# VH-VL binders against a2bn08, part 47

Target 1, 238 residues: a2bn08
Amino acid sequence: MAEARLQRLLRVYVLDTSALTDTRLRSLLGSGSLDEAVRRFAELIASVRIAYGVEVYMPPTVYEEARRFLLSNGVTVQSFEALAAWITIKPPTRHEIRIPASIVRDYVEEVRARLARGLRVAEEHVRRAFEAGGLYAAETASREARREKLGAIIRGLRERYREATRHGMLDSVEDLDAVLLALEVRGVLVSNDEGVRRFAEALGVISIDPPKFISVLQGLLRHSKTGGVAREEAHSTS
Short names: E, the ipSAE of ESMFold2; O, the ipSAE of OpenDDE; V2, 0.75 times the mean of E and O plus 0.25 times the DockQ between their complexes.

## First folded at step 14 (VH-VL; framework fv_emapalumab)

Design u11 (at its last look DockQ between E and O 0.85; V2 from the best seeds 0.70)
Fold by OpenDDE, look of step 14:
Structure u11 (fold): chain C 238 residues (1-238), chain A 120 residues (1-120), chain B 111 residues (1-111)
Amino acid sequence: as target 1 above (238 residues)
Amino acid sequence: EVQLLESGGGLVQPGGSLRLSCAASGFTFDDYAMSWVRQAPGKGLEWVSSIKGSGGFKYYADSVKGRFTISRDNSKNTLYLQMNSLRAEDTAVYYCARHEGVRDYYFDYWGQGTLVTVSS
Amino acid sequence: NFMLTQPHSVSESPGKTVTISCTRSSKDIADNYVQWYQQRPGSSPTTVIYEDNQRPSGVPDRFSGSIDSSSNSASLTISGLKTEDEADYYCQSYDYKDLWVFGGGTKLTVL
């Protein structure tokens, strides 16, 4: 049972959005463009599916997000479709999946803590705005200068608020779907998001980052070629 | 009264393994996140690892990631730290510390610590 | 990554006031709460200040904390210094990337 489970873990993968948007994918797949990387990725998945029966899954929510991202970043429809052809789109059966209440509780606590941090960031920016306003209330500051300063403060607030509240945490339903699907199909989650991976771990889902995933797939193909040559040489000597 | 008692420290060779334990009492153990914080001889405090109440969410300092594993048994009110591939720089007094209730951004109670010495 | 920098040591006479600084290397000190721990020789750390300026039960009002955003630093102030205040003091904060971070510690000597 343990061996069968391990074998299955090596054959079934679930991709979150970060698996397809990882900036390292281009270099890993030896491509100069994102479009080319996607095509190469499609070929890689196709090859391992045919050779080893590897299954790659994606929730519909992740699929749509990935599609939007890739097409908006120069990936052609043809390249995307080529990739999609080798990915099984499946929603998790949400109503049947159980999550321990203790995990939910811990997650709620984390959310609360993050919200508190966000509030502090906001308070600090209010203070900054107040101080800046006092400096610029001097008759000498142009309306334009004041506007620019305010804009900078708002941009800073948005950035720091986002970092305080969302970074390193499961913060999207798409990512949740990916974790749930991985749990359901007993697959390996592919993600570069630490928060997502932490949540997956809490549920007993194994996760790997995109570089490791690519390495695993490439490794599988390398071993298949060497095994075939050894068999041909053995038959020629008999 | 909240009590934390560390054990399992000792002398180990580089590359060796050691498992630390922290026995907790005086509070509802599973309601609190717990951490390991270490202090090298004559040095400052360094956060090592944290685990939330459920035991599912784990956090590690980069210095120990991949080598140390934090865990807990809530039925035994015990926190653990499995340390593998130990290095000389891991030599320290290891404290178990309780996180404050809900906000989880500081430590309100500390154990007495257990000494880990990594030396050839 | 950020660091919290403290002076290595400070000293003052009994009855006087001493201040220990804690400076954050990146981002704003006010983004997260700062705590202070006291560690007497041969003892475990104890919390003396939490959430920038709050005192736990049992900590005397001689201990106070403050934040200075202009210098990106937190400060622990001890008024009416007593011999029992001689200890190492550590500031601590949190960051989404670095998680729980301690300062290098300050040795306070009561002269």
Scores: ipSAE 0.751, ipTM 0.883, lowest interface PAE 0.7, mean pLDDT 91
Fold by ESMFold2, look of step 14:
Structure u11 (fold): chain C 238 residues (1-238), chain A 120 residues (1-120), chain B 111 residues (1-111)
Amino acid sequence: as target 1 above (238 residues)
Amino acid sequence: EVQLLESGGGLVQPGGSLRLSCAASGFTFDDYAMSWVRQAPGKGLEWVSSIKGSGGFKYYADSVKGRFTISRDNSKNTLYLQMNSLRAEDTAVYYCARHEGVRDYYFDYWGQGTLVTVSS
Amino acid sequence: NFMLTQPHSVSESPGKTVTISCTRSSKDIADNYVQWYQQRPGSSPTTVIYEDNQRPSGVPDRFSGSIDSSSNSASLTISGLKTEDEADYYCQSYDYKDLWVFGGGTKLTVL
């Protein structure tokens, strides 16, 4: 059973949205634009699929999210469709997948802790707004200055609240679907999100980041060219 | 009474490996998140790694990520730290610590520590 | 990552009051709870303050904690100093990135 899992580890991958939107992809694929990077990514996936049967999966929810993001950021429909042609779009079979109760318990405790931290952030920013009201009384500052100060406090609240409650945690259906699909197909999850990867690893799913994924695929193509030459040589000499 | 007892420390060469253990008693072990915290000679406390009650969710300081693996065996009430690719800067007393129940941001019980020395 | 900076040492006479500061390098210290740990020589750390200003059972009320947003710092105040208070003291906070960060520690000497 270890050999069968190792073979899937080398051949089966599941992408989350970050695998397609990672800001490092452009440089890693030697591209001057995101559109060119997507096209090169498509070529890479196609090549390893053809040479080694490497399978790349994506849930429909992740597909939709990635499509919206890429098309909104200068990727042409043609380039995206070229990529999608080599990715298997498959929903996880959610009604059959089981998750250990202890993992769910840990997740619930983490959510509760994050909600409490968010409340702490909100209370502190209410305190800051109250104190700022004393410093920015109408006789001391212009209406514009008071509005700007309040706006800064609200922006700070929003940022810190988001950090306290959402950063480093699996908090979306798209992320969950990627993890569940990777569990179902016994594939490697490709993600740059620590929270998503941590949840996947908690379920026994192996994960790698997108740069590592690119490196692995590129390495396979170098060995494929070497193996292809050896294979051709063997056939021609016999 | 809550008790945490570390073991497995010793002298290792740079690049070597070592496995620390922490035996827990006096509480329902799998209900609690656990951590390793280290203290280099003459220095302060540094968080190393944490693991939630299930053993599934794991957290690492940047300085040890990729080299250290935290784990637990809830059937044996034991916390582990597998340390690979050890460096001189990993030399420290390693403490096992329990997270306070619902307030997982601080540690309410600590072990006595085990010394790890990494030197040629 | 952010840092928590403490004075290296503080000294004061028995019966007097000492304050140990803990300054955060980035982001507001008040956004996350601050804990304080005491480590006597040869002993493991123990909590003297949690959630900024709360004392665990058994910790004397002469230990108190506070937050000062203007200096971006937390403080541990020990009044009525006793020789048994001589120890290292560490502040600690939890970052939004799931990090448990300690201050560098302060050696308190009771003269």
Scores: ipSAE 0.552, ipTM 0.788, lowest interface PAE 1.9, mean pLDDT 87
ESMFold2 (binder alone), look of step 14: mean pLDDT 92; pTM 0.936

Design u12 (at its last look DockQ between E and O 0.81; V2 from the best seeds 0.00; counts 0 for: pae E 4.0 > 2)
Fold by OpenDDE, look of step 14:
Structure u12 (fold): chain C 238 residues (1-238), chain A 120 residues (1-120), chain B 111 residues (1-111)
Amino acid sequence: as target 1 above (238 residues)
Amino acid sequence: EVQLLESGGGLVQPGGSLRLSCAASGFTFDDYAMSWVRQAPGKGLEWVSSIKGTGGFKYYADSVKGRFTISRDNSKNTLYLQMNSLRAEDTAVYYCARHEGVRDYYFDYWGQGTLVTVSS
Amino acid sequence: NFMLTQPHSVSESPGKTVTISCTRSSKDIADNYVQWYQQRPGSSPTTVIYEDNQRPSGVPDRFSGSIDSSSNSASLTISGLKTEDEADYYCQSYDYSDLWVFGGGTKLTVL
């Protein structure tokens, strides 16, 4: 049972959005463009599907997000469709999937902590704005200069607030769907988001980052070629 | 009164394994996140690992990721640190520490520590 | 990633005031709260300041914390220095990537 489970884990993968948007994928797939990387990725998935029966899944929510991202970043419709052809789009059965209350509790605690950090960032920016206003209240500061300074403070607030409240945790329903789907299909989650992976781990879902995923798939194909040559040589000597 | 008592420290060879324990008392154990913080001889404090109250969410410093595993048994009010593939640089007094409870900003209580020595 | 830098050592006479600095290497020191721990020789750390300037119960009012955003630093100030204040002091903060981070520690010697 354990071996069968392990074998299945090696054959079933679920991708979150980060699996397709990871900047390292271009280099790993030997591509100069994102479009080319996507095409190569499609070929890779196709090859392992045919050779080993590897299944790659994606929730519809992740699919739409990935589609939007890739097409807006220079990937052609043809390349995207080529990739999508080898990915099974499946929603998790949300109403049937159970999450331990303990995990929910831990998550709520994390959210609360993040909200507190966000508040701290906001307070700091209020202080900065106040101090800046005192400096620029001097008769010599142009309206334009003041506007620019305020704009900078607001931009800083947005950026730092987002960082304080969202980085390092599960913060989207798309990513949640990916984790839930992985749980349901007993697959390996592919993600480069530490927060998502932490949540997955809490649920007993195994996760790997996109580079590792590519490495695994490439490794599978390398072994298939060597096994075929050994069989041909064995048949030629008999 | 909050009490934290570490145990399990000792001498181990490089590449070896050791399991630390921290017995907690004087508070509702599962309501608090717990951490391990270590201090090499004559050096400063270094956060090692943290675990949330229910034990689902775990955090690790990069220096120990993949080698150490934090866990807890709330029925026994005990925190654990499984240390594998130990290195000389892991030599330290290991403290268990309680988080403040809500915001996880800092550690409010510390144990007395247990010494781990990794040496050939 | 960030580091918290402290002076290695400070010294002062009894009754005087001493200040220990903690400088953050990246981002703003005020993004997260700073705490201070006291560690006497042969003892475990104890919290003396939390949330920049709050004192736990039992910590004398001689201990105070402050933040200076202009220098991206936190400071622990000990007034009316006593012999029992001789210890190592550590600042600590938090970041989403580095999580809980300690300064290198400062040895305070009471002369």
Scores: ipSAE 0.787, ipTM 0.891, lowest interface PAE 0.7, mean pLDDT 91
Fold by ESMFold2, look of step 14:
Structure u12 (fold): chain C 238 residues (1-238), chain A 120 residues (1-120), chain B 111 residues (1-111)
Amino acid sequence: as target 1 above (238 residues)
Amino acid sequence: EVQLLESGGGLVQPGGSLRLSCAASGFTFDDYAMSWVRQAPGKGLEWVSSIKGTGGFKYYADSVKGRFTISRDNSKNTLYLQMNSLRAEDTAVYYCARHEGVRDYYFDYWGQGTLVTVSS
Amino acid sequence: NFMLTQPHSVSESPGKTVTISCTRSSKDIADNYVQWYQQRPGSSPTTVIYEDNQRPSGVPDRFSGSIDSSSNSASLTISGLKTEDEADYYCQSYDYSDLWVFGGGTKLTVL
């Protein structure tokens, strides 16, 4: 069972949205445009599936999110559909999937800590607003200047609050679906999101980032095509 | 009385491996996140790795990610650090530290430390 | 990663007051709590300040902490300086990307 699972880990991958939208994909695939990168990605996935039976999965929620993003950023429908043809779109079987209570407890601990940090951010920005209000009452400031200052404080609050509470944490149902599907199919999760990967790894799901995924697939093709040809030539001549 | 006692340090060649242990007593171990913090000879403190109370969530400094693995055995009240692919820069005293409950951003108790020397 | 910069050493006479600074290289220091740890020679660290300005039980009230947003720094102040305060002092902070970060440490000498 351990051997069969290790063979599946070499063959089965689940992509989250970041695996298709990672900004490094263009350079890693030697492409001048995102549309070209998507086409080359499709060719890479097709090649390893044909040569090694590598399976690539994606939940429907992630599929639709990625499709919307790519089409909005200059990827043609034809290029995206060429990629999707090699990806198995499958929802996780949520009613059957079980998560250890200890993992949920650790997740709650993380959320609780982040909420506490978010409260500190809010309190600090309330203090900044109060202090700024005192300065504007004592200064010759226009109504527009006062509105701009308040707006800047609120934008700072929103930015810092998101940073304190959401950055680097699994915080969407789309990302959860990718993790659940990877758990279900016993595959490797491909994601550049630290929080998503941390949650997956807590469940015993192995994860890699998109550059590593590309490197692994390219390495499989080089080993199959270049190394095999060299071995066959040596066998033929000796 | 809260006590943290590290062990497993020693001399290792570059590329080698060591496993550190930290025996905890005097508190309910699985209620607390734990960390490893190191101090190179004559240098300051550097955070290495942390683990949540039940061991599901793990965190690593960039300098050790991929080489070190933090773990815990709550039935034995023991924290571990598996160190692989050791480098000369990993030479340090390694401290076991406990996170304060809901104030998990600070370490309220520290062990004695255990010395790891990575040298040819 | 952000850095916390401390002076390498400070010194002062018994009975006087010293202040040790801790400057954050990027983003606002006030957005995350700052802790201070004391390490006496040959000993492990102990907490003297948490959450910017709070003292754990057993820490004398002559230890205090503060934040100055204008210089993007935290400060540890020790009044009524005693020879037993001679130690290394480290500030520490936390955020989402760098996690737990320590300052370089300050050696306090009491002459």
Scores: ipSAE 0.310, ipTM 0.698, lowest interface PAE 4.0, mean pLDDT 86
ESMFold2 (binder alone), look of step 14: mean pLDDT 92; pTM 0.938

Design u13 (at its last look DockQ between E and O 0.79; V2 from the best seeds 0.00; counts 0 for: pae E 4.8 > 2)
Fold by OpenDDE, look of step 14:
Structure u13 (fold): chain C 238 residues (1-238), chain A 120 residues (1-120), chain B 111 residues (1-111)
Amino acid sequence: as target 1 above (238 residues)
Amino acid sequence: EVQLLESGGGLVQPGGSLRLSCAASGFTFDDYAMSWVRQAPGKGLEWVSSIKWSGGFKYYADSVKGRFTISRDNSKNTLYLQMNSLRAEDTAVYYCARHEGVRDYYFDYWGQGTLVTVSS
Amino acid sequence: NFMLTQPHSVSESPGKTVTISCTRSSKDIADNYVQWYQQRPGSSPTTVIYEDNQRPSGVPDRFSGSIDSSSNSASLTISGLKTEDEADYYCQSYDYSDLWVFGGGTKLTVL
């Protein structure tokens, strides 16, 4: 049972959005463009599927997000379709999947903490705006200068608030679906998001980052080529 | 009264392993996140690892990631730190610390610490 | 990633006021709360300030914390300095990437 489980873990993967949007993918796949990287990725997945029966899954929510992202970033429809052809799109069975209440509790507490941090960021930016307004209330500041300063403060608020409330935690349904699917199919989650991976770990789901995933797949193919040559040489000497 | 008592420290060779324990009392253990913080001799404080209430969410400093494992047994009110592949730079007093229990910003109670010495 | 920088040491006479600074290297110091810990020789750290300027029960009011956004720093001020205040002091904050971060510590000597 343990060996079978291990074998399955090596053969079944679930991709989240970050697995396809990772900036390191180009370098890992030896490509100059994202489009080329996607094509190479498709070929890689195809090869390991055919050779070893590796299965790659993606929830529909992740699929749509990835599609939108990739097409908006210069990936052709043809390249994307080539990749999609080798990925099994499957929704997690949400109504049947059980999550321990203790994990839910921990998550709620984390969310609460993050909301408090967000509030602090907001308070600080209100203070900053107030102080800035006093400086610019001088008859000498142009309306344009004031507008620009306010804009900068708002942009800062948005950025910092987002960081305070979302960074390092599971913060999207797409990512949740990826974790749940991985749990359901007893696969390995591929993600570069630390928050997602932490949540996966809490549920007993094994996760790897995209570079490791690519390395594993490439490694599989290298070993298959060497095993075939050894068998041909053994038959020629017999 | 809140009490945290560390144990398991000692002398170990480089590459060796050690398991630390922290016995907690005087509070509801499972209502608080817990951390390990270490202090090398004559040096400052360094956060090592944290674990949330249920034990599912774990956090590690980059310096110990992949080598250390934090865990807890809420039924025993005990925090653990499994340390593998120990290095000389891991030599420190290791403190068990309780989080404040609200926003997870800081540590409100500290144990007395246990000394870990990694030396050939 | 950010660092919290403290002076290595400060010294002052009894009855005087001393201030220990803690400067954040990146982002705003006010993004997250700053705490201060006191560590007497041979003892464990204890919290003297939490959430920038709050004092735990049992900490004298001569201890105070403040934030200066203009210098991106926090400060621990100890008024009416006593011999018992001689200790190492650490500031601490939180980063979403580095999580819990301590300053390098400041040794306070009461002359």
Scores: ipSAE 0.686, ipTM 0.867, lowest interface PAE 0.9, mean pLDDT 91
Fold by ESMFold2, look of step 14:
Structure u13 (fold): chain C 238 residues (1-238), chain A 120 residues (1-120), chain B 111 residues (1-111)
Amino acid sequence: as target 1 above (238 residues)
Amino acid sequence: EVQLLESGGGLVQPGGSLRLSCAASGFTFDDYAMSWVRQAPGKGLEWVSSIKWSGGFKYYADSVKGRFTISRDNSKNTLYLQMNSLRAEDTAVYYCARHEGVRDYYFDYWGQGTLVTVSS
Amino acid sequence: NFMLTQPHSVSESPGKTVTISCTRSSKDIADNYVQWYQQRPGSSPTTVIYEDNQRPSGVPDRFSGSIDSSSNSASLTISGLKTEDEADYYCQSYDYSDLWVFGGGTKLTVL
């Protein structure tokens, strides 16, 4: 049982959208364009699949999100389809997946904590708006200047509220699907989102970031070439 | 009466390992997030690591990532810190601290600390 | 990724008032609660102020906390100083990326 778990850790991976949208992808794959990086990524996945049986999965929700992003950013359909040919697109079997009740309890407690943090942010920005109203009446009386200042405070409120309540937390069904699929297939989740990875790890799913994933796959191919040379030498000497 | 009691500190050579324990009593342990906070001799307080209620969500200071592992056993009311690849700069008193309920931004109870010394 | 800066030491006579500052290096200090901890020599820390200006049960009224947005700082004020107040004092704040940050600490000497 320990060997089966170890083998999946070496050979089964699930990608979230961030694994394909990570801005470091081009440099990690030695490419001048995102389109070339996607093609090299496809070649890498294909090579480790052939040499080691490494399986790469993606939920349909993540697939479509990643497709829209990549095609909107200069990746050709041919390059994307070359990548997709080596990725298994599979929805998590949501009705059959079991999650420990303690994780659901932790989620409820975390939501409560984040709601409290969000209220703190809102109270502070109400105070800022009240103070700004007095200041603008004393120094500037323009209705348009007041509207612009209020708009800036509201944008600040939205940004800080998002940080307080949603940053570092699983906040989309696409990310949830990636985590659930990784749990179901007992695979390693590949993501650059620390909140998504932390949630996966709370469920017992091991996770790595995209740079580490690329390094692992490249390392596997280097050992395959070395192993082939060693086997040829053994036959010639024995 | 809330009590936190650390143990497992001692003298270790650089590159060595230690495991710290914190025995908790007087409260429902699995209702609280827990932390390790350290204090080098003559220096200030530094947050090291935190762990949420179930033990699934874990957080680490950059200075200890990859070397330290926080864990908890809620059936034994015990918090742990596994410290590997120890360095001289890890020399400190290590405190076990409890987070206040949903206001997890402050530590409402602290243990007495256990001394870890890393030297040749 | 922020720092909290405190003076190294402060001193004052019994019965007088002292203020210890805590300046945040980036982002608005008023967006996150500030805590203050007291550590007597040879002892573990205890909370004297939480949520900027709240006192835990058993902490006397002479301890108070405040926030000054214009200087991006928090302050701990101890009035009616007693010799028992001689300790190290740490401010602490929290980033929403789950980062707990302490100030460098201030040694309060009661002459």
Scores: ipSAE 0.245, ipTM 0.678, lowest interface PAE 4.8, mean pLDDT 85
ESMFold2 (binder alone), look of step 14: mean pLDDT 91; pTM 0.930

